VH-VL binders against Peptidoglycan synthesis regulatory protein ReoY 2 (reoY2). Designs and how they scored, part 4

Target 1, 183 residues: Peptidoglycan synthesis regulatory protein ReoY 2 (reoY2), of Halalkalibacterium halodurans (q9k656)
Amino acid sequence: MGKWVSVAEKRQFLKWFLTQQLKRKDAKRILEYLLQHYHLLEQVMFTEEIRGRERTLVISTLQSDEPGFAFYLYRRKIEDPIRALGELQANPADPIYLILHFHGKAQNHQYLQMLDSESREYIKRFKQFQAYKEETDSLIEAVLIENEKKMLLQQIDEALDLKDERRFKDLVKKLQELDRRSS

## First folded at step 1 (VH-VL)

Design f8 (framework fv_faricimab_arm2)
Fold by ESMFold2-Fast, scan of step 1:
Structure f8 (fold): chain C 183 residues (1-183), chain A 126 residues (1-126), chain B 108 residues (1-108)
Amino acid sequence: as target 1 above (183 residues)
Amino acid sequence: QVQLVQSGAEVKKPGASVKVSCKASGYTFTGYYMHWVRQAPGQGLEWMGWINPNSGGTNYAQKFQGRVTMTRDTSISTAYMELSRLRSDDTAVYYCARGEVTYEYDTSGYTYFDYWGQGTMVTVSS
Amino acid sequence: SYVLTQPPSVSVAPGQTARITCGGNNIGSKSVHWYQQKPGQAPVLVVYDDSDRPSGIPERFSGSNSGNTATLTISRVEAGDEADYYCQVWDSSSDHYVFGGGTKLTVL
């Protein structure tokens, strides 16, 4: 079972979320409907993983790389927010799992507090993956800088052999700038 | 035909409570929200809150929080609005109105009031 | 809290066009609805979702909503159009249904 979250806490967060620009404008209607219907909002559970057998809404802001909208029900995917809204209206007693994608999600304390234990472990894994990716990206940049330095050193040697003082000075300046970026 | 019929006019003393009824007919009562809106003499419209007749869930304007109570009885398709600790500035016509969902995609609001009751005059005077 | 601003009164001659404005910060991002209220009567919905008309409302009634201003336009005004007109939105940040102060339309 998930962590208990008050309707007031969910409402406050969703009001903030609606101040962000959504990728799918018609998805706003689902969130607005939930905000206007207390007992549906009681059924909302925040999660980070699609629940194949339960209703799962995925809504993303423009800042996110994730798809703008999806509604999952019994392993089926619905991409029309209005059809999803109709299903919520028809089955108001069933749980609703909500996945929100937005910039800074992993650092948003209010959002993280609303997640169940399973979703918190998913976020922990995601943060570890993000750290690994950032470290890998940094290593790639370092390799590119090293390769550029090797090329510049070769070109400097050639300029010296050709006694091209202007080219030599220009290349040395480029090498100094790369040294600055790598420190 | 959709119709909302409200209870008759009330005269109350300061400190009393009033309970206004709104009987719905011509549609599925539990399929639409019921809103309450008031209007003081010579003044504009003021939203008080809504009730979801299906669940009994409510949402009240902050100004009325703690002294308004909205209820319904699905067996007779009737909504109620009770306002307590009445003051002279609560003198107003009180309306019930049916909420309908907008289908415009680029907006933040999506409920408008398509049918209104005839209004109930509540006078609070000593 | 979110506020809608309407002019208190507008006067037009019969057959002319009346324009009633409703001002609000970023109101163009909200659905605006308009109500007509005649003396001693309940309000009547005349325009919903910025520009849609309910069945029974004449084509003379139209609406628009952009930026910070929504407008109710009544073409070929008739004496029977004399009434108070109210704009209305739902504001998610305040969790409230907000009405404008109302505009009294007088047909001279």
Scores: ipSAE 0.000, ipTM 0.441, lowest interface PAE 18.9, mean pLDDT 81

Design g1 (framework fv_gevokizumab)
Fold by ESMFold2-Fast, scan of step 1:
Structure g1 (fold): chain C 183 residues (1-183), chain A 124 residues (1-124), chain B 107 residues (1-107)
Amino acid sequence: as target 1 above (183 residues)
Amino acid sequence: QVQLQESGPGLVKPSQTLSLTCSFSGFSLSTSGMGVGWIRQPSGKGLEWLAHIYWDDDKSYNPSLKSRLTISKDTSKNQVSLKITSVTAADTAVYFCARIRYYDSSGYSYFDYWGQGTLVTVSS
Amino acid sequence: DIQMTQSTSSLSASVGDRVTITCRASQSISSYLSWYQQKPGKAVKLLIYAASSLQSGVPSRFSGSGSGTDYTLTISSLQQEDFATYFCQQSYSTPYTFGQGTKLEIK
């Protein structure tokens, strides 16, 4: 709240968002309604936090693991987009907080610059956490693969020393599969 | 060409409020990703971050000083101001303002251009 | 608060030397680290951001490396103009914190 974003910028982003496949088809009607009504777009504020007292719309694309649609008003959760649209039409001057869930959100510069300050800090921390986690997970996976490869190579050497052809062939097959996974 | 220039009183009495102004050119705080911060350096000591403000009025304060600090901006004048209340001899330092960048591809924040600094002495 | 420690407060070096300055964070800062140069009577200058990215206009003899908690600034061939104090700074978490500084002095 408090961050001013031009209606043209909001319109451009929402038009792009509507090219994505939404979990709830009737939620598309709400976004289309906002795009058709300039004064409602003026009331839209992008956020990552559900506002208990304010109107908060949550809309998710199919690739998101979040719910497809929710409308929060006070402590109530409304899951019917048609009822939500009716509330927006009845109170056009009230703020509308919009939470969008989609693939690549943390890396989407256009989206990030439209967020309120609290939401930007949340996304920044999530992006930092995600980058650290991916770096750490990648290092762990690489170490595990190399350790498995070393173990297989030691076992292959042992099979050669013992002249165990069947074990040798089985271990070489496992090493080849591991190399396939690491490439 | 990005330039920042600090302005301050030079001498302030203990218990008074210290007011500092940063005037800049070559960029605007109406541009997303742009901000201005304040850093100080007591004589013979290291750098201490105080506060920063972004184009959208997002503010951050050093928690050890937060109760005494107020940062504000005037986008139309290309100015950022910092006020420090109840000053003591410990506030004697060179005060720098610097441009802070937030929105880059990796989400990093860094101070890319600094002013020359203004010396503030707290003495009776 | 995240503490930033530079291994030495001063180093003596000669023109043409390879110089390394090290910085350690009290916890992982995921490459949210910048290096600054401060000369007497001059504005502080950003050299490196994001641990390894060279700021525009900074000579290529400067480079940054490191990850996690350990970071290094390297000057591959020291020039006369490089005698200055160097600071590391983390921007991973507020409050942003600086190392104590490393002063490069003429041998």
Scores: ipSAE 0.000, ipTM 0.444, lowest interface PAE 20.4, mean pLDDT 82

Design g10 (framework fv_gevokizumab)
Fold by ESMFold2-Fast, scan of step 1:
Structure g10 (fold): chain C 183 residues (1-183), chain A 125 residues (1-125), chain B 107 residues (1-107)
Amino acid sequence: as target 1 above (183 residues)
Amino acid sequence: QVQLQESGPGLVKPSQTLSLTCSFSGFSLSTSGMGVGWIRQPSGKGLEWLAHIYWDDDKSYNPSLKSRLTISKDTSKNQVSLKITSVTAADTAVYFCAHIDEGYSSSWPYYFDYWGQGTLVTVSS
Amino acid sequence: DIQMTQSTSSLSASVGDRVTITCRASQSISSYLSWYQQKPGKAVKLLIYAASSLQSGVPSRFSGSGSGTDYTLTISSLQQEDFATYFCQQSYSTPYTFGQGTKLEIK
């Protein structure tokens, strides 16, 4: 697929999503704001990966076991929906990555069609891993851990190129901890 | 290696402004992921987080003290400063600054990996 | 605010003992917990982060465990240099909060 989904398709899905009961009521305000501003909705990309250097908004329904709300900005986790909304308003031209958690997501064809190819493949692989591990981890936790590993591996390569020994050691320690958490 | 050292007035009178400086080496606040936080400890009591600042000038304050706190950095001098206005006897404590490496993961636990030795501030008439 | 409670303010132990220090959060903190060591006249030292990850340079006799609301720091064979005050800290939610500390004293 690779193409951005049409604004009409994003709007239709988000309107449906807002009919569900959200874990965090204030998160509804952000989605409503996106629906009211065409130029922001154009920048929305559906994903299953928390993007370390991009704006990533995570919103969950009550039926999901995932956390209700999080906004990731430059590797920081922001839990205040009002601050998240302010950041979206300040930088309207930058991409907005959106992760939605709801019951039956893996079988929701409309949602899956809006995801990039990497996110679709990740969900498929995670499903197989989860089956072998008898449902020990939540999808959001696994996504966070795997995304962090990707970022850490990239930054380890950068630290090696820059010959930054202290940062290399720190990043390797963080990667080892993520391996422990994922096991 | 990372080293931090606090400096302060030692004695401050009630109602005055307390100014603290953290001088450090072994890292730079021009480096992505780097930050410095302030923690205090009253005599015989526990540790209390006050504020932090990151390389990108992002600041956070303890809500209980936010109206009295100002954190700032001077990247070229490798210094971070904390100001506390309208001090009272309750502000008498040892004040620490500590290094934060946020790294490249938003889910990475927030912790203080290297600390200064602390500076005692007494608020008394 | 998340409250961190260490079950004892002081513990007496002898060199060679296995020592455990416990920390309980008022709500689940998903392993966003660190352990620190404080000695008089010395800088505070990070021992454990993310509940169970050993900080570089910290002796392997230190280990951390736990999940949800209950966490433990273990020293498998206490040494003379380990007599200090130990603090837990949660980093799950701001404001970041510390336990009241557990002072490890010579028996």
Scores: ipSAE 0.000, ipTM 0.475, lowest interface PAE 14.5, mean pLDDT 81

Design g11 (framework fv_gevokizumab)
Fold by ESMFold2-Fast, scan of step 1:
Structure g11 (fold): chain C 183 residues (1-183), chain A 123 residues (1-123), chain B 107 residues (1-107)
Amino acid sequence: as target 1 above (183 residues)
Amino acid sequence: QVQLQESGPGLVKPSQTLSLTCSFSGFSLSTSGMGVGWIRQPSGKGLEWLAHIYWDDDKSYNPSLKSRLTISKDTSKNQVSLKITSVTAADTAVYFCARTLEYSGYDRYFDLWGQGTLVTVSS
Amino acid sequence: DIQMTQSTSSLSASVGDRVTITCRASQSISSYLSWYQQKPGKAVKLLIYAASSLQSGVPSRFSGSGSGTDYTLTISSLQQEDFATYFCQQSYSTPWTFGQGTKLEIK
């Protein structure tokens, strides 16, 4: 069993989503139709996976790299939003799976709470992967900065031993610049 | 075994309607998931998809040609037909019909093709 | 419309060679890609569907790979009967579109 989402929660989110610029302007008509029909909103389930054996709507904002619109059902892909709307009107009792693509989706807590359990787990894993990658990249950068700093300190000691005042001042400036950039 | 065979007029005059028939065996267009499409190839050129019909009589057309194309099926005869109106020399090509199968419930691919029928549009 | 571009229209090879043919889509097609073989005077033959799935009856020397916008067809050890024209095709969005074709010729 997946998470239950109230019609009010779906309505609130879709109203916000419609403030975004869609790649396919005609897809706005489908979302507006869903918002005006309580019985259809009851059948809407948010997901991240295309379900070819069930009705799956995919709608994307202009900022997303994903396709603007697709409607999947019964081994067909329908790309005309008006034709898709006609199918929704003909079969109002069947489930409607909705995939929305927009910038910042993985960080949008309201959207994530509406997803089915499998989709929530996928997004959670994706966020963990991104966090681990950033942590690993930061660690590599820290090691490189530390090595550069050790090299500069060694060269400063050498300049002091050789009483090279100009070299000493140049190296100290480089060390200060490195500290500034790494903070 | 599954086979598809195109038939056409061979020669058509400019401005006339081109009618093509695809006759097939070894499957039925009443079977859920099945479809048949038309593809053409001008001499020495690439492939261009024209139209597709599904088992449930749903139809898709290439938008650049949609106003000139009509696809239909006769399930009892195992035939799919394509009509192209107002033909010009640009419609001279080999015309293929091919069966489609679905993958993962939404993707489609042309798994078996006919041999093709040459249509020349000339006075 | 999604444009499909094959990197070369012609490629020369010898029997026994490992051959790769590349195909690029003008936008992501999410592995909705098929590869076809066409020999002069013969019906077009499906080789690969869904980017990497080998069609039943097609020799195992044929394989497909790729994702997003970039896809490849590989023939691991070219045979005499493989000299033909190869086409990629996207089924992600209508109109379904084909690459211009890559003709594989004897060196």
Scores: ipSAE 0.000, ipTM 0.516, lowest interface PAE 13.2, mean pLDDT 84

Design g12 (from g1, 13 letters changed; framework fv_gevokizumab)
Fold by ESMFold2-Fast, scan of step 1:
Structure g12 (fold): chain C 183 residues (1-183), chain A 124 residues (1-124), chain B 107 residues (1-107)
Amino acid sequence: as target 1 above (183 residues)
Amino acid sequence: QVQLQESGPGLVKPSQTLSLTCSFSGFSLSTYGVGVGWIRQPSGKGLEWLAHIYWDDDKSYNPSLKSRLTISKDTSKNQVSLKITSVTAADTAVYFCARDYDSRGYYLEGFDYWGQGTLVTVSS
Amino acid sequence: DIQMTQSTSSLSASVGDRVTITCRASQSISSYLSWYQQKPGKAVKLLIYAASSLQSGVPSRFSGSGSGTDYTLTISSLQQEDFATYFCQQSYSTPYTFGQGTKLEIK
């Protein structure tokens, strides 16, 4: 069973994470709430991908280039941490996927061990891509690929809202092809 | 450890309702992204997809049979059921239940585990 | 509906042979294609998904390829246990449809 992460292990990591400066100070309240409630920590899973039909929290430190906070609920995006906290309080039994952005994440073994297997492979591929980019001056390609992926993820959410199976599958295939190109 | 098992009446008379049950273990249909479908195979013929149901109770039916099909789940019993109304000899087939492969659960990508199948004969 | 056609209903081969089974979709299915193996008295087994991805636990002698409308399942060195019926399935859109099956028989 390599997927199971203890509540104690999650708590230890999140306590460390809270020592970092967050881009959104009010997001600290969400993490503090999770730390104070065992039943919610049980539902927390660390990931690197926004989950379309699942609750996904994105929290970034000041040193990260990523947005400071976002909460994805199904296909909705909530940018107010207080609204997000209210949703977590209302639905404590549902899974909570947590994406944390911080400096040195790809080299943080404690964090990587808490990731699901899919996210671990993503980080591994990203590290390989970073090494390639440094050697071959592929910065322009990396930016274009990143922008294309962001657009595809947005379009995927729209296809899910419309229940457009063909469009959803075409877009997911395009995303997978970009992932293969970058790995 | 994932296992699915179909159960059915074996013999059904024309015009009656056929009720099938899929009992499974090693996973829960309360798990996000999981689904279960029904497929049938008449003797000497190919496979025909009938219906599927996901963890969030999202359902899909083969349009050619939709008016006769009802799929439902009992998450607490780890069971998925399929009902087919007004059966005829054309409904004679082996009926399989199978788990949806992709854990994202938005749409079927493939069936990763199948039951052994249950034969249903429609005859007077 | 998307129609799936396997070029032959039966194929004869010997142990050690390289075997190719082909599947054609009536329209592009964007590599949303799975291959299954069916043996009498055993559960149907998923071999390949997403046209070319090998399912965990499936021997490396099985491989899938193709894109658009044309797809192929290859068995690089046929084993005795591989004599079975093979089905392709499109999962691009409902209703999900299967090919008619190709029965691999001893030559």
Scores: ipSAE 0.012, ipTM 0.507, lowest interface PAE 9.1, mean pLDDT 82

Design g13 (framework fv_gevokizumab)
Fold by ESMFold2-Fast, scan of step 1:
Structure g13 (fold): chain C 183 residues (1-183), chain A 125 residues (1-125), chain B 107 residues (1-107)
Amino acid sequence: as target 1 above (183 residues)
Amino acid sequence: QVQLQESGPGLVKPSQTLSLTCSFSGFSLSTSGMGVGWIRQPSGKGLEWLAHIYWDDDKSYNPSLKSRLTISKDTSKNQVSLKITSVTAADTAVYFCAHRTYYYGSGTEDAFDIWGQGTLVTVSS
Amino acid sequence: DIQMTQSTSSLSASVGDRVTITCRASQSISSYLSWYQQKPGKAVKLLIYAASSLQSGVPSRFSGSGSGTDYTLTISSLQQEDFATYFCQQSYSTPYTFGQGTKLEIK
């Protein structure tokens, strides 16, 4: 299943979405960042359900009853858009699932057709990451200061892939302690 | 407000299959991070975790009982079911279902935060 | 499997007392520990999660502490409604296991 959605179609829709009032104004920065980096937009897939093993962004307009912002990454739930942006910048080649809640969504033909998504090959993602790495390093100096967090996040993802509950929980505990001390 | 309520047969004969249902409100198992577990307590004894299931259908079973346990969910009915095959007198207990969340930072950190009142199951002939 | 041991199965106390209940894990559980309260014939209630975090709605007289293998639940000034059985539980790895319970009785 799935249908290819062009970057141009995604860009056009997200530019319209940003004209709406967001429940969390700082979530606007994430969408603006995606619009400024076509490489990241290539990784965006629109969905209606949170993915348990994938990166999932949830952004809601002011008229929605849904929470204004949430970023899901495996077992982690991030409610700070700035932290979520750092995560996206650190892993630009990985898929990004996007859930948007807004008035009239069920009648929005453009949005509904974009709900079709297709898996991308790891090799394509890896090559895109290599090309993007130099740009992200120069733009996200603050994230580079927290490289230890990046390493722990990668190890956490590996533990989840290997179904190693004990290692996962040890690593999450270390990440929480580091987060509390650095922020 | 999260609420859970267990229902069961009350009495079941040895060697039969025990079927339990947990009906809940205040959350949905279509919501990421949500899960439901089953815990039992024999009269005058301690608590024993049996199984849990999450929104994405990820399941975990107590290894001592895994061959006899099946946990499933019906998201549209807001229900979670547990089946225990080949019951014996050792399965006589109060059975609880409880809500838990999967993601850290959700406020419970893998705890069972809201429990049902429990349903007594007696295994006898 | 990780074994959870509470130092006593019963403890007698009077209203106003400071009560301490201890729990030991057979190996380090990295503070993935919860404390539950069960009153006779009633549903189980979560009191403390992550070793030291107080559950919403639980009175401030309850507190948890500890790390590694040794954990403690403290009730700073016992009230009549606190006479119950208390259980610790580790959620560090499956199977999740509970202590045998400590019944807090009137002295």
Scores: ipSAE 0.000, ipTM 0.537, lowest interface PAE 11.2, mean pLDDT 81

Design g14 (framework fv_gevokizumab)
Fold by ESMFold2-Fast, scan of step 1:
Structure g14 (fold): chain C 183 residues (1-183), chain A 122 residues (1-122), chain B 107 residues (1-107)
Amino acid sequence: as target 1 above (183 residues)
Amino acid sequence: QVQLQESGPGLVKPSQTLSLTCSFSGFSLSTSGMGVGWIRQPSGKGLEWLAHIYWDDDKSYNPSLKSRLTISKDTSKNQVSLKITSVTAADTAVYFCAHLYRYSSGPYFDYWGQGTLVTVSS
Amino acid sequence: DIQMTQSTSSLSASVGDRVTITCRASQDISNYLSWYQQKPGKAVKLLIYDASNLETGVPSRFSGSGSGTDYTLTISSLQQEDFATYFCQQYDNLPYTFGQGTKLEIK
């Protein structure tokens, strides 16, 4: 259907991906099979969404929280990589959508450039969401730390008023620990 | 060699619909990955992306203008059209069409038309 | 929306000078940035894509660098034909946004 991501680029990326440790070791056989068969690799398209009317392979590394392997075909889910490989061998001319889950995916320039427009936008939004979440979590943590500092300062003042030297020393240590966490 | 050429009315009255056509050669929207976008530039100001369309009829619009924009293609004529409804003086700008390729790293525009000036005035 | 800021609206230089034009994004755009050249009466020209990749047919005196939020376009030895307005564009997120432009003028 015209110009896709080059087979050379797909091959280079998949060879790198195979250096990662996969959750399902048998899924490695499918990727190795694709690498050995040029005509199948031509049919591979990288995506972030399961395609209900297309063949979709999902493969994840150990560092990912996603399931290790799934193959979707017309809403049917196949969880055995060997059975999935058999289907690919039976229908070599049909498109193959590939979803890869791995550490650092949202920041992997080479991977992102191989995605279709919709999948690229999805990953970029996910990256933006993660950045927002990290910033928001940091702001929440900062507020909680300041509230804890305020409480500790009130307790320190109380210990000074009561001339409780041991409590004063313990509270000062807690305040110092909190200051280290906030810097 | 990729070439694009914009055509438009030159002058449009406020509240009317502005219709623009991009005619191109050197590529086809029947070819996978090919797309055409529209960008405008008001006098003395920066560039503003409006919309783009790909070979498979996948369309994207600038959210600030989406309710007023319609992008369409005629693959057999090598044309892409953009319509902007309810125009005002703020729509006075030079309008460009440009080629983009989905299987690149993202929507950057590698070949541009010369631009067509549209003035919205009574 | 991601805001693209080119802090210098106009820059004066002489032929042979090394010129640097800067572009700052309001958030990390992961090198999804292109640079364009616009001359009066000419079509806009793509110079650089993915922050540092030179478009085919563009002279080697042009280079792009940067990461995260800060990017630069450098012309190593300015030529007469390089006097133009230069724009950066991010394509990390919708809507795709451009800087306001830096006009390079004869000193």
Scores: ipSAE 0.000, ipTM 0.448, lowest interface PAE 18.6, mean pLDDT 82

Design g15 (framework fv_gevokizumab)
Fold by ESMFold2-Fast, scan of step 1:
Structure g15 (fold): chain C 183 residues (1-183), chain A 125 residues (1-125), chain B 107 residues (1-107)
Amino acid sequence: as target 1 above (183 residues)
Amino acid sequence: QVQLQESGPGLVKPSQTLSLTCSFSGFSLSTSGMGVGWIRQPSGKGLEWLAHIYWDDDKSYNPSLKSRLTISKDTSKNQVSLKITSVTAADTAVYFCARIPDYGGKSYEWYFDLWGQGTLVTVSS
Amino acid sequence: DIQMTQSTSSLSASVGDRVTITCRASQSISSYLSWYQQKPGKAVKLLIYAASSLQSGVPSRFSGSGSGTDYTLTISSLQQEDFATYFCQQSYSTPYTFGQGTKLEIK
């Protein structure tokens, strides 16, 4: 209900996340530790931004292009999951901000509902950027294909006019390959 | 370069408290990620992890011995200490201290990379 | 607790032999495994960490392999200085436990 994220909901999601293959295998130990300690899981906040003065744990799956692991502690970056686990054990009462990177994150309704409001706005903007990029890339590819097709058609007409059978056959093959890509 | 050296009593009486000190050089427990642990080995038996302490004072104890163990550090002296209360003949062993290094960014980095030579403690009346 | 079992407490071998020492965990330890060498009167020496990573300064004849529950330490060509006791250790969960040790002795 409302905006409350229960420990049970966090636990269910993290159990699913642990079924994914992580870029850093030793990062699994940290997530398993959180799952084994209810009081720590209560302190976990899902976010999409690194918090400068608070602990931020970043874990990525193999499918993600993001770095596999990082732990940000009071403006320091720790890259060793075992050191990060030691810090979590030493300071169990402090909040833990968790950033998870995985394939399909932007479409994962359960994950998005666990994010704070600032992180939800970031994801919305990121989705808008991705949509724009994909549309732009598709338009560029379409223009390049159309221009090459136009050029091939002109060259085919020239080969026909000159009765150059070899060139005609080579150009038709290129046009067929281009049509296969565009259909 | 890096060295660890254990010191303790050669002999301690049953029911007393055993106090051990690990003195080290070449690194500091003020360095983020660094830790020091204690391991023991009774005569003719295997190695048993007892406790460790990290740079940030995070402590872990073997659950079977936790009620009798206290680990502490003095960063200014480069020392880690272990106390074992209510000792019995079963606590007769060689006691080792060893470093847990900070190698930043390497997977599965938790291990004891450098060990002291060990100090023998005999619990006898 | 995770129990670590080394299949034999002793092995006899000759200089030049390929020696394999085995270690089995009672549950998966996800390569959180180290191998140590112990000689009488000497400090314990780390050989391998993370199941297969060779510690700096350790001769290349030592190698580690394995995953899940089963791990091995291999010495490709045994040297006189390698006669010692070898221990595996898991660091996957507390309490961190060692195998009982395998004493490598001259044939």
Scores: ipSAE 0.006, ipTM 0.460, lowest interface PAE 14.8, mean pLDDT 82

